# Ledger of designs, part 22: VH-VL binders against Nucleolar MIF4G domain-containing protein 1 (NOM1)

Target 1, 198 residues: Nucleolar MIF4G domain-containing protein 1 (NOM1), of Homo sapiens (Human) (q5c9z4r362to559)
Amino acid sequence: KKHVKGLLNRLSEPNMASISGQLEELYMAHSRKDMNDTLTSALMGACVTASAMPSRLMMEHVLLVSILHHTVGIEVGAHFLEAVVRKFDAIYKYGSEGKECDNLFTVIAHLYNFHVVQSLLIFDILKKLIGTFTEKDIELILLMLKNVGFSLRKDDALSLKELITEAQTKASGAGSEFQDQTRIRFMLETMLALKNND
Below, E stands for the ipSAE of ESMFold2; O stands for the ipSAE of OpenDDE; V2 stands for 0.75 times the mean of E and O plus 0.25 times the DockQ between their complexes.

## First folded at step 11 (VH-VL; framework fv_temelimab)

Design y5 (from y1 with heavy chain A105S; at its last read DockQ between E and O 0.95; V2 from the best seeds 0.90)
Fold by ESMFold2, last read:
Structure y5 (fold): chain C 198 residues (1-198), chain A 119 residues (1-119), chain B 106 residues (1-106)
Amino acid sequence: as target 1 above (198 residues)
Amino acid sequence: QVQLVQSGAEVKKPGSSVKVSCKASGGTFDTYAMHWVRQAPGQGLEWIGRIIPIFDIANYNQKFKGRATITADKSTSTAYMELSSLRSEDTAVYYCARDRLYGNSFDIWGQGTLVTVSS
Amino acid sequence: QIQLTQSPSSLSASVGDRVTITCSASQSIHYMYWYQQKPGKAPKAWIYYASSLESGVPSRFSGSGSGTDYTLTISSLQPEDFATYYCQQYYRYPLTFGGGTKVEIK
């Protein structure tokens, strides 16, 4: 466990190949279940903190997951994704004082950026958030679009157009009751800018 | 040791409904996607829809919109697919299948449930 | 929806033959997935990410392709390879399968 945590603490873009290679060797020398449990636990501890994790550091950790997912096996990504999704659901429903929810949502965004999950999941989550349309949901939508909006448009411009239409109809039907009207307008402007490649 | 066990074969009349169950045992249920796929006699595979139980998100093939309902009961680790307004063309083997990554291969399949629609 | 045109619909070949199955998508996709189905059984995941073999799949199987055109190849056909093979896309809803290729051993 402390060896894996040590490797993660040293992780950076220049040493990514060395760190991933050492982890691949550990996967060959130990049970896959033990390695998946250990790696996921260490990654969750590093990425899910009360403070907002720096964007580059988050990307490096999720990129490592993607590399191992493709070189060792998809069970690496599946094990990590299960932990991320379960923790995100718990924190989304019951809240937290820190940035744990934002960090977990950003991890999901980077799992898409690095090809562990596909855009269909991202659109499904965004459509769900548009459906419930709370103040928290608006902020999570904006966070996701900040991280992956360009990639979503590149992958599936039609689904992005449909998402914008759903957001517009939802905002028209209930948006006037929100105290945070400016965030709703900003969300819609952000979506339109992404659609128009602005 | 994860297994998907489906409910037994059904014979139905046109215009009725059928509800097929798929129980997961020996592992995680709620964080994986559960798909429903059917195969008419001598035909290929046709996707009906999927559910992600932890998020309660379901997606349907438009062909079945208004007739298919996919649900999950997390307390019993059981997914359900209900198909209404049955026609003879709905005669098929119905499979449930899991997808651990919400966008990858279906790694475990149920044994299949034959639904026969005849008068 | 994304249509997958799989060919041939059936083929018959001898043990040891090289067999190639093609799957063409109506638009570019990221990855193709392949399934093997034996008569009376549920399909089994066979190839993911266009070219990666599922656990337990013999090394005589390979997958290739990108964009719209994908192939599954069996380098030296064995009697155990009698089955129908389906390609599948997970790029757009609805998820779709190819029509299948039935492989029979002479």
Scores: ipSAE 0.833, ipTM 0.909, lowest interface PAE 0.9, mean pLDDT 89
Fold by OpenDDE, fold request of step 13:
Structure y5 (fold): chain C 198 residues (1-198), chain A 119 residues (1-119), chain B 106 residues (1-106)
Amino acid sequence: as target 1 above (198 residues)
Amino acid sequence: QVQLVQSGAEVKKPGSSVKVSCKASGGTFDTYAMHWVRQAPGQGLEWIGRIIPIFDIANYNQKFKGRATITADKSTSTAYMELSSLRSEDTAVYYCARDRLYGNSFDIWGQGTLVTVSS
Amino acid sequence: QIQLTQSPSSLSASVGDRVTITCSASQSIHYMYWYQQKPGKAPKAWIYYASSLESGVPSRFSGSGSGTDYTLTISSLQPEDFATYYCQQYYRYPLTFGGGTKVEIK
């Protein structure tokens, strides 16, 4: 545990290969179950903080997961993803005063960026958020679009179009429920900008 | 070691509904996607839909035009697939299958449930 | 929907033969997945990410391809390999399978 935490604390783009290699060696020396638990725990501790995690640092952590996912085995990514999704769902439903929810959602975004999960998941989540359509949902949608909007556009323009239509429909009926429509408008504008961006 | 155990064979009349269950044991349930796939006798595989219980997200093959309903009970780690307005063409073995990454292989399958639709 | 066309639909081969199954997608996809199914049994995950073998899959199996064209190859067919193989895409809804390729004993 201490060793894994130490590796993560030194994680950076230049030493990514070295750190991933060392982790791979640990996977060879220990049970995959133990390593998955240890690594996931360490990653969750690093990524799920009350304060917003620096974007580059977050990307590096998720990139590491992706590397191990593709080198050691898909169970690495799956185990981490499970923890992330579980924690995200809990925080999303019951709330938190910090940035844990945002951090977790950003992790999911980058898991897509680094090919651990597919675009279909992202669209499904976004559709779900559009369905509930709360202020928090709008912020999460914007956060996701900020991190993966262009990738989604390139990956599945049709799904993006459908998503926009659904968002527009929700927005049109939600005028009386929101005191401030500014964020809704911004969300729609962001979506449309992505759609129209070739 | 996760296992998926499905409900037993069903014989139904045209126009009726069938609800097949798939219980997961030996691991988590709510955090992965559960797919439903059917296979008519001597035919290939056809995707019906999936559910992600933790998010309560369900996706469907539009071919079924609302006849299929996929649900999940997290408390019992059980997924359900209900198919209404049954037709003879719905006669098939129905499988549940797990997807851990919401976009990868179906790595664990149930044993299948034969649904026979006959007048 | 993305249509997957497998070729051939069936083939007869002998133990030791090299067997190649192709799967063509109607549009470009990221990865192809393969399943093995034996009579009366549920399908088994066989190849993921087009070329990665699932746990327990013998090394005589291999997968390759990109874009629209993918292949599953058995370098030396063994008795336990006689089965039906399905390709599958997880790129777009609805998820779709190929028509299957039945590998039979010659």
Scores: ipSAE 0.939, ipTM 0.962, lowest interface PAE 0.5, mean pLDDT 96
ESMFold2, look of step 11: ipSAE 0.817; ipTM 0.901
ESMFold2 (binder alone), look of step 11: mean pLDDT 92; pTM 0.942
OpenDDE, look of step 11: ipSAE 0.928; ipTM 0.957
ESMFold2, look of step 12: ipSAE 0.803; ipTM 0.894
ESMFold2 (binder alone), look of step 12: mean pLDDT 92; pTM 0.942
OpenDDE, look of step 12: ipSAE 0.931; ipTM 0.958
ESMFold2, fold request of step 13: ipSAE 0.822, 0.811, 0.810; ipTM 0.902, 0.900, 0.898
ESMFold2 (binder alone), fold request of step 13: mean pLDDT 91, 91, 91; pTM 0.933, 0.937, 0.937
OpenDDE, fold request of step 13: ipSAE 0.938, 0.938; ipTM 0.962, 0.962
ESMFold2, fold request of step 20: ipSAE 0.823, 0.809, 0.830; ipTM 0.906, 0.898, 0.907
ESMFold2 (binder alone), fold request of step 20: mean pLDDT 91, 91, 91; pTM 0.937, 0.933, 0.935
OpenDDE, fold request of step 20: ipSAE 0.937, 0.938, 0.937; ipTM 0.962, 0.962, 0.961
ESMFold2, last read: ipSAE 0.812, 0.818; ipTM 0.897, 0.901
ESMFold2 (binder alone), last read: mean pLDDT 91, 91, 91; pTM 0.935, 0.933, 0.937
OpenDDE, last read: ipSAE 0.938, 0.938, 0.937; ipTM 0.962, 0.962, 0.962

Design y6 (from y1 with heavy chain I57L; at its last look DockQ between E and O 0.94; V2 from the best seeds 0.85)
Fold by OpenDDE, look of step 11:
Structure y6 (fold): chain C 198 residues (1-198), chain A 119 residues (1-119), chain B 106 residues (1-106)
Amino acid sequence: as target 1 above (198 residues)
Amino acid sequence: QVQLVQSGAEVKKPGSSVKVSCKASGGTFDTYAMHWVRQAPGQGLEWIGRIIPIFDLANYNQKFKGRATITADKSTSTAYMELSSLRSEDTAVYYCARDRLYGNAFDIWGQGTLVTVSS
Amino acid sequence: QIQLTQSPSSLSASVGDRVTITCSASQSIHYMYWYQQKPGKAPKAWIYYASSLESGVPSRFSGSGSGTDYTLTISSLQPEDFATYYCQQYYRYPLTFGGGTKVEIK
């Protein structure tokens, strides 16, 4: 555990190859179950903080997961994703005082960016958030679009178009539920901008 | 290791509905997508839909035009697939299958449930 | 929906033969998945990410391809390999399978 945590603490782009290699060696020396538990725990500790995690650092951590996912086995990404989704659901439902929810959601975004999860998951999540359509949902949608909007447009323009239609419909009926419509407008503008960018 | 155990064979009349269950044991359930796939006798595989229990997020093949309802009970680690307005063409073996990464291969399958629709 | 066309629909081969199954998608996809199914049994995940073998799959199996064209190859067919193989895409809803390729003993 200390060794894995130490490796993550030193994680950077220049030493990514070295650290991933060392972790691979640990996977060869230990049970995959134990390593998955240890690595996931360490990653969750590093990525899920009360303060916003620096974007570059977050990307590096999720990139590491992607590398190990593709070199060691898909159980690495699956185990981490499970922890992320579970924690996200808990925080989303019951709230948090910090940026844990945002950090978790950003992790999911980068798991898509680094080809651990498919675009369909992202669209499904966004559709779900549009369905509930709270202020927090709008924030999360914007966060996701900020991180992966162009990739989604590239992967599935039709799904994006459908998503926009649903968002517009929700927005038109939610005027009385929001004190400030500025964020809703911004979200729709962001979506439309993505759609129109070929 | 995770196992999926489905409910027993069903014989139904046209116009009726059937509800097949799929219970997961030996591992997590709520965080992974559960898919339903059917296979008519001597035919190929057809995707019906899936649910992500933790998010209560279901997605369906539009071919079924709302006849299919997929639900999940996290407390019992059981997924359900209900198909209404049954037709003879719905006669098939119905499988539940777990998705590992919300976009990867179905790595664990149930044993299948034969649903026979006949007058 | 994305149509997956497998070729051939069936083939007869002998033990030791090299077997090649193709799957063509109606549009470009990121990954192809393969399943093996024996009579009266549920399908088994066989290949993921187009070329990665599932745990327990013999090394005589291989997968390749990108874009619209994918291939499953058995370098030397063994008795336990006689089965029906299906390709599957997870790129667009609805998820779709190929029609299947039945590998039979000659």
Scores: ipSAE 0.861, ipTM 0.937, lowest interface PAE 0.7, mean pLDDT 95
Fold by ESMFold2, look of step 11:
Structure y6 (fold): chain C 198 residues (1-198), chain A 119 residues (1-119), chain B 106 residues (1-106)
Amino acid sequence: as target 1 above (198 residues)
Amino acid sequence: QVQLVQSGAEVKKPGSSVKVSCKASGGTFDTYAMHWVRQAPGQGLEWIGRIIPIFDLANYNQKFKGRATITADKSTSTAYMELSSLRSEDTAVYYCARDRLYGNAFDIWGQGTLVTVSS
Amino acid sequence: QIQLTQSPSSLSASVGDRVTITCSASQSIHYMYWYQQKPGKAPKAWIYYASSLESGVPSRFSGSGSGTDYTLTISSLQPEDFATYYCQQYYRYPLTFGGGTKVEIK
């Protein structure tokens, strides 16, 4: 466990191949279950903090997951994804303090960017957030679009267009329930820019 | 070691409904996607839909929208697929299948449930 | 919906033959998935991400392809490879399968 945490603490783009190689060696020397438990625990500790994780550092950690997912086996990504999804659901429902929810949502975004999950999951989540349309949901929609908006457009422009239409319809009906209409307008502007390639 | 055990064969008349169950044992249920796939006699595989129980997110093949309902009971680790307004062409083996990555091959399948629709 | 056209629909080959099954998508997709189904049994995941073998799949199986054109190859057919093979896309709803290729051993 302490060795895996040490490797993750040193992780960067220049040493990605060295770190992933050492983790692959550990996977050969130990059970895959033990390694998956250890790696997931260490990654959750590093990525799910009360403070917003720097964007570059988050990407590096999730890229490592993607590398091991493809070189060691898909159980690496599956084990990590299970932990991320379970923790996200718990924190989203109960409103924990800090940035843990945002960090977990950003992890999901990068799992898509690095080809561990598909765009269908991202669209499903976004459609659900548009449907419930709380102030937190709007913040999460904006966070996701910031991280994957162009990738979604590239992958499935038609589904993105449908998503924008649903958001416009929901926003039209959401008048006086919100104290700050500025976030709704910004969301719609962001979506329109993605549709128009602006 | 996860297993998916489905309910037994059903014989139904046209116009009725059927509800097939799929119980997961030996592993986590709620964070995985559960798919429903059917296979008519001598024919290929047809996707009906999926549910992700922890998010209560279901998606359906439009061919079945309005007739198919996929649900999950997290407390019993059981997924359900209900198909209404049955026709003879709905005669098939119905499978449940697990997907851990929401976008990979279905790694565990139930044994199948034969549904026969005849008058 | 994305149509998957699988060829051939059936084939009969001798033990030791090289067998190739093709799957063509009506539009470009990211990955193809393959399943083996034996008579009276549920399908089994066989190949994922177009080219990666599921656990327990013999090394005589391989997958390749990208974009719209994908193949499953058996380098030296064995009697236990008698089955129907299905391709599947997971790029767009609805998820779709190819029509299947029934492999019979002479």
Scores: ipSAE 0.785, ipTM 0.889, lowest interface PAE 1.2, mean pLDDT 88
ESMFold2 (binder alone), look of step 11: mean pLDDT 91; pTM 0.936

## First folded at step 12 (VH-VL; framework fv_temelimab)

Design z1 (from y5 with heavy chain T31V; at its last look DockQ between E and O 0.96; V2 from the best seeds 0.89)
Fold by OpenDDE, look of step 12:
Structure z1 (fold): chain C 198 residues (1-198), chain A 119 residues (1-119), chain B 106 residues (1-106)
Amino acid sequence: as target 1 above (198 residues)
Amino acid sequence: QVQLVQSGAEVKKPGSSVKVSCKASGGTFDVYAMHWVRQAPGQGLEWIGRIIPIFDIANYNQKFKGRATITADKSTSTAYMELSSLRSEDTAVYYCARDRLYGNSFDIWGQGTLVTVSS
Amino acid sequence: QIQLTQSPSSLSASVGDRVTITCSASQSIHYMYWYQQKPGKAPKAWIYYASSLESGVPSRFSGSGSGTDYTLTISSLQPEDFATYYCQQYYRYPLTFGGGTKVEIK
């Protein structure tokens, strides 16, 4: 556990290969279950913080997961994803004073970016958030689009178009429910910009 | 060992509805996608839809035109597939299957449930 | 929807034969997935990410391909390999399977 945490603390792009290699060796030396538990715990501790995690650092952590996912086995990504999704759901439903929700959602975004999960998940989540359409939902939608908007367009422009239509419909009907519509407008503008490849 | 256990065979009349259950044991349930796939006798596999219980997100093959309803009970780790307005063409073995990564292989399958629709 | 066309729909082979099954997608996809199914049994995940073998799958199996064209190969067919194989895409809704390829004893 200490060794894994130590490796994560030193994680950077230049030493990614070295650290992933060392982790692979640990997977060979220990049970997959133990390593998955240990690694997931360490990653959750690093990525799920009250403050916003630096973007580059977040990307590096999720990239590491992706590497191990593709080299050690899919159980690595699956185990981490389970923890992330469960924690995200809990925080999303019950609230948080910090940036934990945003960090977790960003993790999901990068799991898509690094091919651990597919675009269908992202679209499904976004559709769900558009369905509920709260201020927090709009914030999360914007966050996701910021991180993976172009990738989503590339993977499925048609689904993005449909998503925009749904968002527009929700926005038109929910105007009176929001004190500030600035974020709604910005969200729609962002979506349209992605659609039109601006 | 993780297993998916489905409900027993059903015999239904045309126009009626059937609800098949799929209970997961030996592992987590709510965070992963549960798919429903059917196979008519001597035919190939057809995807019906899926649900992600933790998010309560369900997606469907539009071929079923709203006849299929997929639900999940997280407290019992059980997924359900209800198919209404049954037709003879709906006669098939219905499978539930787990997907852990929202885009990877269905790594665990139920044993299948035969649904026979006949007058 | 994305159509998956498998070829051939059936083939007869002998033990020791090299067997090749192809799956062609109507549009480019990220990965192809393969399943093995024996009579009266549920399908089993067999190949994921186009070329990675599921746990327990013998090394005589291999998968390859990208874009629209994918292949499952058995280098030396064994008695337990006689089954129906299905390709599947997870790139677009609805998820779709190929028509299947039945590998039969010659």
Scores: ipSAE 0.929, ipTM 0.958, lowest interface PAE 0.5, mean pLDDT 95
Fold by ESMFold2, look of step 12:
Order: structure tokens, then C-alpha cells, then sequence
Structure z1 (fold): chain C 198 residues (1-198), chain A 119 residues (1-119), chain B 106 residues (1-106)
């Protein structure tokens, strides 16, 4: 455990290959279950905090997961993703005073960016958030688009266009559900800018 | 290891409905995607849809939208697929299958449930 | 809808033969997935990410390809390899499978 946490504390883009290599050796020397439990626990502790995690640090940690997912086995990504999804569900439903929900959602975004999950999941989640359309949901939609909007457009421009249409329809039917309609307009403007390569 | 155990074979009349169950044992299933795939006699595989129980998100092949309903009961670790307005062309083996990454191979399959639609 | 065309639909081969199966997608995709199915049994995951072998799959199997064109190869066919092989895409809804390639004993 302490060795894995130490490696994660030193993680950066320049030493990514060295740290991933050391973790690969640990996977060969120990049980897969013990390594997955240890690595996931350490990553959750590092990435899911009450304060916002710096964008570069978040990307580096999720990139490490992607490297091990592809070099060691998909069990690495699957184990981590399970923990992320369970924690996100709990925080989203019961609330949090800190940035844990945002950090978890950003982890999911980077799992897509680094090829652990695919765009279909991202569109499914966004469509769900558009369907429930609360103020929190709008902020989560904006957070996701900030992190993966260009990648979604490149990957599946048609699904992005369909998502925008659904968001426009939902917004026109929302009425006075919100104190200020400005965030809804900003969301729609952001989506249209992504469609138009702005 | 997780196993998927499906309900037994069914014989149905045209116009009726069938509901096939798929129980996950040896672990939780709610965090994974659960797919339904069918195979008509002597034919290939056809995707019906998927559910992600923890998010309560379901997606359907448009061919079956309106007739197929995929649900999950998290308390019993059981997924269901109901197909209504049955016709003879719906005669097939129906499989449930697990996908841990929402975009990878289906690593665990149920044993299959034969649904026969005949008058 | 992304169509997957497998070729051949059936082949007859002897033990020891090299066998290749192709799967062509109607548009570019990220990864191809392969399944093996024996009569009366559910399919088994066989190859993921186009070229990675599932646990327990013998090293005589390999996968390759990118874009629209993918292959599954058996370097030296064994008696237990006689089955039907399906390719699958997971790039766009609806998820689709190829029509299958039945590998039979000559």
C-alpha cells in the first residue's frame, strides 16, 4: 500500500513510463486482487477530494490507469471504474459539500479521453442529465463538455447534434423551473459552439 | 466468479408477452452494463439492448423499441427483458451478457433462454 | 447502423491448417471484438481490442486490423477450434455482430 501511494505521489508526465513500469512489476509479484484493491484505493484518495484537483494532476493519474489497463489488463480499468461509478452515484444522490462529485465526473471524462470507456457511455450520461435537467445537472453537463466536448465532436458528431436538439427541446419546456435562465442559455451556446468548431 | 443464470424455456402464443430473467450470482451486477442478445435457430446474434442498473439507463436497438423493455432489480441482482406482441419471428434463444467497461467485450454470458412462439 | 460482413461464411479445414477469418465494417470503427460459439452453448469472448486475447485463449489465435478491416487467425487449427466465430462492433448503437464464420472439419 505505502509503496503504491509513494509512486502516485511522485507521478508526473516525465516519469510516467518509470512509474507504470514499477507498478507492472508489482502486478506480476502480487495477487491481481490485492494490487487492484490497493491501486484503486490510492487513486480514489488522490483524485477524489473535497477540493478541486488540478487539471494536469487529474489527467496524469487517469492516464496511468489507462496505461496499466492496456499493458496489465482490463481488470485494472474495470476495478477503478467500478469504484468511481459507485462513489459518484452515492455523492450525486445524497450530496456533498465539497468538490467530490465534480472530481468523480472529471475522472469519468478522462477515462473516455484515455480510451478506457467509450463515447456511448458519455452520451448516455449526458442524455440522462438532460432528461432530469436540474441546476446541478446543467453544471455537470457543462463540466463534461469542458473536458471532452472536442473529443465527442470528433468521435460522433451526429450524436452530439442529436444531444443538442434534445437539450433545446428540454430547455424550451423548462419554463420557470430555474431562478436564472442564463446557465441554460450558456449550456446551449456551449453545445452550439462545439458543433460549429468554435 | 460471477455467473449469470437465466429463467427456463418458454412457449408462447403470438400476440402475447414474455419476460426473461437473468440473475447474477457470485458478485454485484448493478455497476456493469447488462446486454440482451438473441439468436434465432440457425442464425447469428442480434443485439436487443442494454441496461446500466446503477445509472438506470437503458438503450435499445430501434428494431425492438416499443416492444422490448429491459429492467433491473438491484436488490435481487436480476435483470429482465420483456418482449411484447410476440410473433413467430421472435422464436430464438435469448442471452444476457455482462460488459464491465460499457464498451468492451461481453465477458460473461447467461446459458440462454429458448422462447418459442407458435400458435 | 454499422454492418459487419464476415468472410467466409463457412470454411472447411484440416487439423494443422492456418485459418483466417475477415470482418469488414461499413464504416471506420475503433476496435473489433471476437466471440467463439460452439453448438448448443453461449458465445464466449475470445479477442478484445482487435488483437488482445481473452484469458484462456490459446496463443495460436491472433487478431489484427484497424479502421474497417479486421482479421482473426488460427495459426495451426486444432480439433477444439471447430466452432462459429462472430465479430462485433461497440462503436455506435445499435451494437452489431457479423454474420458468423463456421469453421468445419474437412
Amino acid sequence: as target 1 above (198 residues)
Amino acid sequence: QVQLVQSGAEVKKPGSSVKVSCKASGGTFDVYAMHWVRQAPGQGLEWIGRIIPIFDIANYNQKFKGRATITADKSTSTAYMELSSLRSEDTAVYYCARDRLYGNSFDIWGQGTLVTVSS
Amino acid sequence: QIQLTQSPSSLSASVGDRVTITCSASQSIHYMYWYQQKPGKAPKAWIYYASSLESGVPSRFSGSGSGTDYTLTISSLQPEDFATYYCQQYYRYPLTFGGGTKVEIK
Scores: ipSAE 0.805, ipTM 0.894, lowest interface PAE 1.0, mean pLDDT 89
ESMFold2 (binder alone), look of step 12: mean pLDDT 91; pTM 0.938

